# Miniprotein binders against q96jn8r1131to1294, part 77

Target 1, 164 residues: q96jn8r1131to1294
Amino acid sequence: TLEFLENHGKNILLSNGNRTATRVASYNQGIVVINQPLVPQLLVQVRIDFLNRQWTSSLVLGVITCAPERLNFPASACALKRAAWLLRGRGVFHNGLKICEKFGPNLDTCPEGTILGLRLDSSGGLHLHVNGVDQGVAVPDVPQPCHALVDLYGQCEQVTIVNP

## First folded at step 7 (miniprotein)

Design R15
Fold by ESMFold2-Fast, scan of step 7:
Structure R15 (fold): chain B 164 residues (1-164), chain A 81 residues (1-81)
Amino acid sequence: as target 1 above (164 residues)
Amino acid sequence: SDEELIDEAKKALEAFERGDLDLLRKYIEKALEKAEELLGDEELIEEAKAALEAFELGDLDLLRKYIEKALEKAEKLLEKK
């Protein structure tokens, strides 16, 4: 079964069999990674459980191609300068550089209860799913193996892994 | 620079964690000066001023909250660069 790795950002507390991640302090240090590589046909989904609207930005999600089990996470996912493809706000970022201006909905405005999914297609294209709706290919030809990452940044203080 | 603003705000948070209120005040004031030099981020300036006011009132919970908000905004500004 899908779980968050025990290696995570400093402000994360895992519960519910490592299927729920809660950021217990500040606005950052909230990176979590799924325990299994993202392989074609696997849909990894998380539900936004709690938003603290005292903060400005919200969660980031995407993939990394480095081994996550003993990785020293930076304060935020967007500080990753290698091996990272991330969705933040409406942008798509590769190693901290914006590669697409407008893709899918604005992640800074998704309400509590939103289900966000990541999936690789047969050609290695990374897809975002929002409440079951495929938004299309955000990133073509992602190197494998890769791992799904969620950054509980800013407003987003809790997420839970949900089945498709 | 934006990086200097982040550094000053981080030093303020560290001083707060250590209970060094004199050092905390100095770094809040330095962060406010740097925020004013940015000449465009009114919200960041307001957060820094609110942090200083919370410090003067002895409301340490509110102070921590405003310092963390200022750090969030400063990090966001640095990412755009």
Scores: ipSAE 0.006, ipTM 0.209, lowest interface PAE 13.0, mean pLDDT 79

Design R16
Fold by ESMFold2-Fast, scan of step 7:
Structure R16 (fold): chain B 164 residues (1-164), chain A 81 residues (1-81)
Amino acid sequence: as target 1 above (164 residues)
Amino acid sequence: SDEELIDEAKKALEAFERGDLDLLRKYIEKALEKAEELLGDEELIEEAKAALEAFERGDYDLLRKYIEKALEKAEKLLEKK
């Protein structure tokens, strides 16, 4: 069963059998990672449960290729300077550098109830799914093993893992 | 520099969490000075002024929110580089 790892950002509280993550303070320190590698064809999905519109930016999601169980997470996922491929706003980022300007919907404007998914295809392409709809390949040839990461940044204060 | 502004804002938040109001005021004032030196950053200046006004009024919940929002904005500017 999919759960969030106990190693997470310090502002995170896990509940609902480690399937719900809540950021209980500030706007940052909200990184969570799924408890098993993102293997090809596995669809990992989270639902946006609560948005605090005091903040301007929102949820970031993607993959890391380093082992997450002992990782010292930075304040935000976009500060990861190695082994990270992330989707923020409309951009795709590799190790903090923007590699694509417009991909999928603007993640800073997705409403509560949106279901966001990550999946690797058989060729190692990372796909974003939005409310069950495949947005296409955001990142080709992701190295394996890799791990799905969600950063409850800014507006996004709660997410829950959802089964397909 | 933007990094110095971030550091001053972080120190302000840490002082607030420890209940060190004298140190909190000092770092808010330093953050204001840094923001005023940045040409074209009127939004950061206004947020820093709002934080100082909340401090003087004794509205510590609002003060914390302004400091955190200023940190979010400053971190985004640093990422841009």
Scores: ipSAE 0.009, ipTM 0.222, lowest interface PAE 11.3, mean pLDDT 80

Design R17
Fold by ESMFold2-Fast, scan of step 7:
Structure R17 (fold): chain B 164 residues (1-164), chain A 81 residues (1-81)
Amino acid sequence: as target 1 above (164 residues)
Amino acid sequence: SDEELIDEAKKALEAFERGDLDLLRKYIEKALEKAEELLGDEELIEEAKAALEAFERGDWDLLRKYIEKALEKAEKLLEKK
């Protein structure tokens, strides 16, 4: 079953059978990774449980193509310089560089209760789902194996894995 | 306002952590402009100039220290209120 890996950013506490991640300090050091590779047609979903409006930016979602079990995470997912494809705000980023200006809704403005999903299609395209609605292909031809990553950055202090 | 100062400092830290250097430069320049408006706050002006110079030189460790110091100062101003 889907769980967050016990290797995570230093400000994270896992609970609820490793299905809930809480960032307990600051605004960063909040990276978590799903315990299984994101294989085609698997839909991985997280619900935004708590937003702290003290901060302005919010969570980042994406995939990494390196092994996550013993990875030393940077302070922010956008600081990952290799093997990372990320959605932040309205942008799509590869290894810290913006490759698409405007994709899907603005992740910095999604309210508590929003369910965000990641899925690979049969052609290796990475899709974002928002409250069950497929936003389309954010990144084509994602290398495999890849792993779903959530960065509880800024406003987003808690997420929970939810079943489709 | 003090609330705006704190918000700007937090936005600067977030921009720095994300590697959004264009947005970070804008916040540093705006902080320098605000410091000049606070007639007689020479320390704030000096720190804002030092932060901008660190940015220009690519001295990210020193830049982070100045941004964190600005956030601490902004938080103390809010507590004073």
Scores: ipSAE 0.007, ipTM 0.272, lowest interface PAE 11.8, mean pLDDT 81

Design R18
Fold by ESMFold2-Fast, scan of step 7:
Structure R18 (fold): chain B 164 residues (1-164), chain A 81 residues (1-81)
Amino acid sequence: as target 1 above (164 residues)
Amino acid sequence: SDEELIDEAKKALEAFERGDLDLLRKYIEKALEKAEELLGDEELIEEAKAALEAFERGDFDLLRKYIEKALEKAEKLLEKK
């Protein structure tokens, strides 16, 4: 079963059998990681449960290729300088560097109830799904093994893993 | 106190000039919290949030501008009390 790892950002509280992550303070320290590697054709989905509109930016989604079980997470996923491919706003970032200016919808404007998904295709391309709609390949040839990451940043204070 | 907000903002600018990014983050976060509690100025709060986002993005030119604007506005608000 898909669950968030017990190793997570300091402001996270896990509930619902480790399938719901809540950021209980501030705007940062909200990184969570799925408990198993993202293998080809596995669709990992999270639903945005709660947005706090006092903040400007919102959640970040992506993958990391380092072992997450004992990783010391930075305050924000965008501070990861190694082994990280992230979707933030409309941009795609590799190790903190923007590699694509506009991809998919603006994640900072997705409302509560939005379901966001990550999937690897058979060629190792990382896909973003929004409410069941494949946005295409955000990152080609992601190294394996990799792990799906969600950063409950800014507005996004709660997400829940949902089955496809 | 309101004067603590000015101190935190000044310390953030000093940390930025020194290249101490960990200390910079800490002081910006404290200044934002105090701005929300003490001043209630929505424009100042938005600028502090933008400064934190610029910091995390690595846009240090934009970060400096937001810190300086937030400090200037906070000083003006305190002078009028």
Scores: ipSAE 0.007, ipTM 0.212, lowest interface PAE 12.4, mean pLDDT 80

Design R19
Fold by ESMFold2-Fast, scan of step 7:
Formats: C-alpha cells, structure tokens, sequence
Structure R19 (fold): chain B 164 residues (1-164), chain A 81 residues (1-81)
C-alpha cells in the first residue's frame, strides 16, 4: 500500500498510517515523497484536505529521478536542481525552469476536496489526473526509476493519499 | 553564499530600473531560491515572494518596495554574522 516516506520536509507531520501529510508551520519545508517508485500504470492520488488562504500559491506535484530515502530536501520543490519535473500553477518546470506555460488546471485555484493524480503511461509519459480526468501528457519520456513528489507549499497544508 | 544572494537581489533591482521584466523575474526567483537554501530567513523569503506576486499582478510600486525590503534585510543578516 502507498504511504509517504518518513524522509520528508521538516515542517511535515505524517499521520493516518503515513497516508496523511500535514504542514504544521510557515508556508514551505513541506515536501513529501511516495514510498514506491512510480511504475507505468500505477496511479498515485492525493486529495487536498485543507487550504489556508493566508498564502497565495498552492501545492506542487511531480516526479524526481534521484533516490528519495536520504535526500536533504530544499525549502521548496522548485529549488531542486537535480532531475525534477514539477507542475506548479499552470506551468511545467524542469529543475526550476519553466518548460511549458500552460498545462492542465491552475493548481493554485484547486479547492479542498480536489483529487490530483500522477501516472506514467507505457511510453514513459507523465500524466496528471484531476478528479479522475486525465489531463494528458505533461512530460514525455520521464527517466526511470522515478518517484512521485508532493510539495505542500503555500495554501495547501494537508493532503491524504486516496485509492482510485 | 550570502554575497551571491545580495548580488542576485541587486541584479533584480537593476533589471527593474531598466524595464527588463524577463530578467527581473529571473533574478527575483534566483534570490528567493538562495534565501531559502542559505539564510532560511522566513521574513526575507516572504518579502521576496511578495515581490514576485506584485510582479505577476503588474503592480510596479509594490514590486519596487518589496525588492528594496528584501535587499535591506539580506544586507542586515550579513552584518550580524
């Protein structure tokens, strides 16, 4: 069963059998990673449980291709300078650089209860799912192995892993 | 390093004065990254974030204000070391 790794950003508290992640301070230091590699056809989903409108930006999700078990996480996912592909707002980012201006919905405006999913297709394309709806290929040919990452940034203070 | 953070913040201010918005955004983001990695000062980081938000809203007066405040705080942190 899918769980968040015990190696996570310093402001994270895990609960519910490591299936719920809560950011307990500030707006950053909220990176969590799924405990299993994202293999083709595995759909990893998280539900947005709580948004704090004191902040402006919201969660980031994507994949990293480095081993996460002993990684020293930066304050935000967008500071990763290793192999990282991230979805933030409406953009797609690779190692901190925007590589696509507009993809899928604006993640900064997704309400509480939204279910966000990541899946690799058989060709290694990374897909975003929003409330069960496939948004298409955000990133082609993701190197493997890779790991699903969620950054509880800004408004997003809690997420829970949910099964399809 | 702290010197690099100050340099990035100064480059952001210079880009703002020239009206080079693409370069401005680049240096604000670089300064924010360095502030998070090197200083860990949440007030400085929030002011840098506010500058980026003002840029995205098209509010040049707030953008200038927050860039200047972020630079001032970065310089003061270096002095206390």
Amino acid sequence: as target 1 above (164 residues)
Amino acid sequence: SDEELIDEAKKALEAFERGDLDLLRKYIEKALEKAEELLGDEELIEEAKAALEAFERGDPDLLRKYIEKALEKAEKLLEKK
Scores: ipSAE 0.005, ipTM 0.141, lowest interface PAE 15.1, mean pLDDT 78

Design R2
Fold by ESMFold2-Fast, scan of step 7:
Structure R2 (fold): chain B 164 residues (1-164), chain A 81 residues (1-81)
Amino acid sequence: as target 1 above (164 residues)
Amino acid sequence: SDEELIDEAKKALEAFERGDYDLLRKYIEKALEKAEELLGDEELIEEAKAALEAFERGDLDLLRKYIEKALEKAEKLLEKK
């Protein structure tokens, strides 16, 4: 069973059997990581439950290749300068550097109820799924093992893991 | 530097949380000065000005809001580098 790790950003509260993550303060310190490595063909999905329009940016999704169980998370996922591939807005970022300008929908505008998924293909390509639709390969050749990461940044104050 | 701006803004928020309004004013003024000189981001400059104005009129809820928005924007600008 997929769930969020107990090691997470300091503003996160886990509930619903560690399947729901809520950011209870500010706009940052909201990183959560899935409890199992993202192995090929595993589809990890989260639903956006609550957006606070006080903030401008929203949820960031991606993968990290370092062990997350005791990692000291930075305030924002985009501050990770090593071992991180992230989708933010319409951009794809590797270790803080933008490597693609337009990929998939703008994550800053996805409404409540949107289901976002991450999946590795057999060649190590990282795919984004939006409401069940594969957006294609965002990042080729992701090193393994890697771990799915969600940053409840800005507007996005709550997500829940959903099964395919 | 832009990192100094973020540090000043974080110190402003911490001073606010502690009720140290003399120190809060000092850090807001430093953040505004640095934003005008270094970042060139009109929205961040306006957020810093709004924070100072909220402080001057005693609107502490609005002050907190603008400090946090300025930190969010400054953090994103630092990430670009």
Scores: ipSAE 0.007, ipTM 0.249, lowest interface PAE 11.0, mean pLDDT 80

Design R20
Fold by ESMFold2-Fast, scan of step 7:
Structure R20 (fold): chain B 164 residues (1-164), chain A 81 residues (1-81)
Amino acid sequence: as target 1 above (164 residues)
Amino acid sequence: SDEELIDEAKKALEAFERGDLDLLRKYIEKALEKAEELLGDEELIEEAKAALEAYERGDLDLLRKYIEKALEKAEKLLEKK
């Protein structure tokens, strides 16, 4: 069973058997990580439950290659630099650099109810799925092991893990 | 400049967290002046004015939200560097 790890950003509250993550304060400190490594064939999906439009940007999705169980999470996923490959807005980021300008839909404008998925293909390519539709390879050759990460940043105050 | 605005937003939040309201007011006013100087940034100017109005009314919860929104934008600008 997929769950969010109990090690998470300080503004997160887990519920629904650790399958729902809620950010209860501010706009940051909202990083959560899935409890299993992202291996080929595993599709990890989250649904956007609540958006607070007092903030400007929204959730970030990606993978990290450091061990998450005892990680001291920074305020936002972008601070993870070399350990993280992140999808934010329309960009793909690694090591503080935008490595792709326009990939998939703008994550800052996805409405409540949107289902976002991460999957590795057999060649180590990271795919984004939006409402069941594969957007293609966002990041080739992701180092392994890696772990799926969601940063409940800005507008996005709640997500829930959903099965395919 | 963008770097100055980022620095001012961080100092405003730190002043708020320490309860230094005089320093907070100075940083909000400086941010408003910078936003007006940049021109063409009507949304930032309106947000800065709303923050100052919240401060004048003593609505500290609303003020905190505006400062945190400004810091969110500032963090994105830092990432571009």
Scores: ipSAE 0.007, ipTM 0.202, lowest interface PAE 12.5, mean pLDDT 80

Design R21
Fold by ESMFold2-Fast, scan of step 7:
Structure R21 (fold): chain B 164 residues (1-164), chain A 81 residues (1-81)
Amino acid sequence: as target 1 above (164 residues)
Amino acid sequence: SDEELIDEAKKALEAFERGDLDLLRKYIEKALEKAEELLGDEELIEEAKALLEALERGDLDLLRKYIEKALEKAEKLLEKK
């Protein structure tokens, strides 16, 4: 079954059998990683449970190609300068550099209850799903193995893994 | 003045910690304007520009690092005097 890894950002508390992640302090140090590699056709989904409007930016999601079990997470996923492909706001980022200006909806404006999904297609393309709708290929040819990552940044203080 | 610089740096850090990026941008822009008015604090101008670029990229860890370095530099100036 899909769970968040016990190795996570220092402001994270896991609950609900490691299927719910809550950021209990500040606006950062909220990175969590799924416990299984993202293999082709596996759809990993999280639901936004709680948004704190005191902050302006919101969650980031994507993949990393390094081993996450003992990784020392930076304060923000966007500080990862190696082995990271991330979706933030409307942008797509590779190792901290913006590689696409507009992709999918603005993640900073998704309301509570939104379900966000990540899936690799058979050719290694990374897809974003929003409330069950495939947004298309955000990143082609993602190296494998890779791992799904969620950064509970800013407004987003809680997410829960949900089944398709 | 050095005290005004420290006060503004602290307000910028507080805005950053609250996630008030609009207020943070305004403080950084004010710092850039003051640096330009001082007729050749090129280092301060470059630091302010680096802060704006980090903010525009959304690299908040780098932004925090730059804000903390600016605060440290301001505090050292006060100690010297």
Scores: ipSAE 0.006, ipTM 0.146, lowest interface PAE 15.3, mean pLDDT 79

Design R22
Fold by ESMFold2-Fast, scan of step 7:
Structure R22 (fold): chain B 164 residues (1-164), chain A 81 residues (1-81)
Amino acid sequence: as target 1 above (164 residues)
Amino acid sequence: SDEELIDEAKKALEAFERGDLDLLRKYIEKALEKAEELLGDEELIEEAKAALEAWERGDLDLLRKYIEKALEKAEKLLEKK
């Protein structure tokens, strides 16, 4: 079953069988990682449960290709300068470099209840799904193994794994 | 205090202009802490938080804009007191 790893950012509290992540302080230190590798055709989904609109930016999601179980997480996913492909706002980033200007919806404006999904296709392309709609290939040829990552940054204070 | 907020905002802008991004982060964090202690200054708090987010993301253009806005607001608050 899909769960968030118990290794996570300092401001995270896990509940609901490690399927709900809540950031209990500040705007950062909110990185969580799914407990198994993202393999082709596995769809990992999270629902935005709570937005604190006192912050400006919001959730970041993507994949990392390093082992997450003992990783010392930085304050934000954007500080990962190695082995990271991230979707942030409308951009796609590889190790801090913007590789796509506009992809999918603006993640800083997705409302509570939005379901965001990550999936690898048969060619290793990383797809974003928004409320069940495939946005296309954000990143081609992601190295494997890789792990789905969610950064509860800024406004996004709670997400829950949705696994229908 | 409001005067401390103005001082921290000015130091943040000076650090930005000098390219000292580590020092800039410290001054923005101090300004946010002071803004949170003040009653009813939600807009300054929002701008300080936005500045920290821009700093973490490496968006220096947006960072500069929020620092300048925070300084302007802090100076106006001091004038009204």
Scores: ipSAE 0.007, ipTM 0.228, lowest interface PAE 12.7, mean pLDDT 80

Design R23
Fold by ESMFold2-Fast, scan of step 7:
Structure R23 (fold): chain B 164 residues (1-164), chain A 81 residues (1-81)
Amino acid sequence: as target 1 above (164 residues)
Amino acid sequence: SDEELIDEAKKALEAFEEGDLDLLRKYIEKALEKAEELLGDEELIEEAKAALEAFERGDLDLLRKYIEKALEKAEKLLEKK
């Protein structure tokens, strides 16, 4: 069963059998990681449950290729300097460096109820799914093993893992 | 530059958390000066001014909120660069 790891950003509170993550303070320190590696064809999905519109940016998601169980998370996912491929706004980032200007929908404007998914294809391509629709390959050749990461940044204060 | 602005914003938040309101005021004013020198970020300038106004009114909840919003915007500017 898919759950968020007990190792997470300091502002996170897990509930609902570790399937719901809530950021209880500020705008950052909200990184969570799925408890199992993202293996090819596994679709990991989270639903945006609550947006606090007093903030400007929103949820970031992607993958990391380092072991997450005892990782000391930075304040935001985009501060990860190694082993990270992230989708933020419309951009794709590798280790803090923007590698694509415009991919998929703007994550800063996805409303409550949006379901966001990550999946690896058989060639190691990382796909974003939005409300069940495959947006295509955001990142080719992601090294394995890798782990799905969600950063409850800014507006996004709550997400829940949902089954396909 | 952008990194100096982020540094000043972080120092303002640290001073707020430590309860040093005189130091907090100084760092908010420095952040505003640097934001104005950059001439391009009107939203960040507005947030810094709002933080200073909240400080002068003694509205500490609103002050914290504006400092954190300014820091968030400054971090985005540094990443763009």
Scores: ipSAE 0.006, ipTM 0.245, lowest interface PAE 11.2, mean pLDDT 80

Design R24
Fold by ESMFold2-Fast, scan of step 7:
Structure R24 (fold): chain B 164 residues (1-164), chain A 81 residues (1-81)
Amino acid sequence: as target 1 above (164 residues)
Amino acid sequence: SDEELIDEAKKALEAYETGDLDLLRKYIEKALEKAEELLGDEELIEEAKAALEAFERGDLDLLRKYIEKALEKAEKLLEKK
């Protein structure tokens, strides 16, 4: 059911029925998007499979509100600006601004095997789940439609979609 | 040593992409120090110095270009070994 879209960052290779994304070069150009809109109560989960510790930053998770099927993805998710709400490191970001300084764990330090989830609640609040634990509302009132995004940035070179 | 130079250059590019200019300067300076340790690689040293000068002038496009050139040269040197 859930798959990564065939349209993705140029350094990505998809495998395992488009459920595994591998960044095969550099530290960037690693954006992938889930093939279905993130509708309320749908929990989308990815597992961190491989970390390359040459880099200092790691995976970014979030949502985009533009249509992803034909989007020419930038080098990193932060360049999506107004179209994206992003969880990166210790913060929540939108349009180049840190809108929350402390939310959940530091994504730059999550180890291999960590399962990260995104879910919209019935009020449109975006939730992060870490190893099955709801971290709370990171972003209230996300515009619809939106799509779950993973940026395999820096250390994070492979993720796999996992079912609940 | 060669791998450390590549690592420092990659961290500099990462800092550039995330907009952390303090960290960017730090890793450019570390890359310059590592490049100076390499015997006879005058071209790598010049690329690193050019990157630092571009940073000091606020020319971030030129900075990225020199960091990428230094990274490419350093990776080619490692492959030859």
Scores: ipSAE 0.006, ipTM 0.168, lowest interface PAE 13.9, mean pLDDT 79

Design R25
Fold by ESMFold2-Fast, scan of step 7:
Structure R25 (fold): chain B 164 residues (1-164), chain A 81 residues (1-81)
Amino acid sequence: as target 1 above (164 residues)
Amino acid sequence: SDEELIDEAKKALEAFERGDLDLLRKYIKKALEKAEELLGDEELIEEAEAALRAFERGDLDLLRKYIEKALEKAEKLLEKK
């Protein structure tokens, strides 16, 4: 069963059997990580439950290749300078460096109810899925093991893990 | 755009000077998000967060000081890019 790890950003409250993450303060300190490694064929999906429009940017998702259980999370996922591949807005980032200007839809404009998914293909390519539609390979050859990460940043104050 | 952070910080200062506290709050929060997203500088982020905390406490003198410091830091960082 997929759950968010109990190690998370300080503004997160987990509920619904650790399948729902709520950011209860501010706009940051909202990183959560899935409890199982993202192995090929596993599709990890989260639904955007609540957006607070007083903020401008929205959630970030991606993978980290370090062990998450004892990691001291920074204020935002974009501050991770090692072992991180992230999708933010329309960009793809590796360790804080933008490596692709325009991939998939703009994550800052996805409405409530959007289901976002991460999947590794058999070649280690990281795919983004939006409402069940594969957007293609955002990052080739992701090192393994890796873990799916969601940063409830800015507008995105709540997400829930959903089954495929 | 990198310039959006500076623009939003300047709008926060303008709102402060006019006494428009609703706009001030909005622009501070947007500038905080942009600073974290675009620059990733921990000191700049901490100063911007301190500005928001000062605003929430009603300490407008301290708020102005932190906004001005954050703006100066942001301009220096963007010039080096």
Scores: ipSAE 0.007, ipTM 0.301, lowest interface PAE 11.6, mean pLDDT 81

Design R26
Fold by ESMFold2-Fast, scan of step 7:
Structure R26 (fold): chain B 164 residues (1-164), chain A 81 residues (1-81)
Amino acid sequence: as target 1 above (164 residues)
Amino acid sequence: SDEELIDEAKKALEAFERGDLDLLYKYIRKALKKAEELLGDEELIEEAKAALKAFERGDLDLLRKYIEKALEKAEKLLEKK
């Protein structure tokens, strides 16, 4: 079964058998990582449970290719200086640099109840799924092994892992 | 520079955590001035002004909240580069 790792951002509280992550303070320090590598055809999904609309931006999701179990997480995922590919707003980011201006829906506007998924295809292409709909390849040729990451940034204060 | 704005705001938050209200006030005002001159973002300027107003009222919890809102907005703007 999929769970969030015990190593996470400082403002995270895990519950529901480590399947729910809640950010309990501020707007940042909310990075969580899935406990298993993202292997081809594995669909990892999280549901947005709670949005605090006092903040401007919302969650970030993507993959990292470094070992996450003892990683010292920065305040936000976009500050990662390791190999990371992230989706934020409409953008795709690699190691903090924007590599694509518009991809998929604006993640800053997804409502509570939205289910967001990450999947690798057989060629190493990273796909975003929104409410079960494949948005296409956000990042080609992701190195493996890689791990799915969610940053409960800004508005997004709670997510839960859900099964297809 | 935009990074100076974020650094000044972070220094304000650190001063708040130490209970150094004089230093906190100094860095809030510096961050507000830089936001007005460098970014020109009306919402960011409003958040910075709200932080200063909360400080003047002695509402330190609300002050922290508005400083953090200004930082979140400023960090988003820097990602544009």
Scores: ipSAE 0.026, ipTM 0.478, lowest interface PAE 6.4, mean pLDDT 81

Design R27
Fold by ESMFold2-Fast, scan of step 7:
Structure R27 (fold): chain B 164 residues (1-164), chain A 81 residues (1-81)
Amino acid sequence: as target 1 above (164 residues)
Amino acid sequence: SDEELIDEAKKALEAFERGDLDLLRKYIEKALEKAEELLGDEELIEEAKAAYEAFERGDLDLLRKYIEKALEKAEKLLEKK
């Protein structure tokens, strides 16, 4: 069963059997990580439950290759300058460096109810799925083990893990 | 943008002068969000975080100093445009 790890950003409250993450304060300190490594064939999906339109940016989605169980999370995923591949807005980032200018939809504009998925293909390519539609390979050759990460940043105050 | 940061800083100072601490918190948080989105100005981010920490500790004199310093710096930059 997929769950969010109990190690998470300090503004997160987990509920619904650790399948729902709510950011209860501010705009940051909202990083959550899935409890199992992202292995090939595993599709991890989250649904955007609540957007606070008072903020500007929205969620960040991606993978990290460091052990998450005892990691002291930074205020935002964008501050991870090692072992991180992130999708933010329209861009793809590796350790803070933009490696793709325009990939998939703009994550800052996805409405409530959007289902976002991460999947590793058999060649180690990281795929983004949006409402069930594969957007293609965002990052080739992701090192393993890797772990799916969601940063409930800015507008995005609640997500829930959804079965495929 | 610099103009957005200046606007949020001015609103924070006005809220502080009126004694509206809830509104002050909101504007400081928006200024931090804008600073973090820039990702390239590490010194501005550190200064903004120091201001927020001063506010959370109840050190309002230090908070005022940081807000005024940021406004002075921003106004000097605008004069050069």
Scores: ipSAE 0.007, ipTM 0.219, lowest interface PAE 12.6, mean pLDDT 80

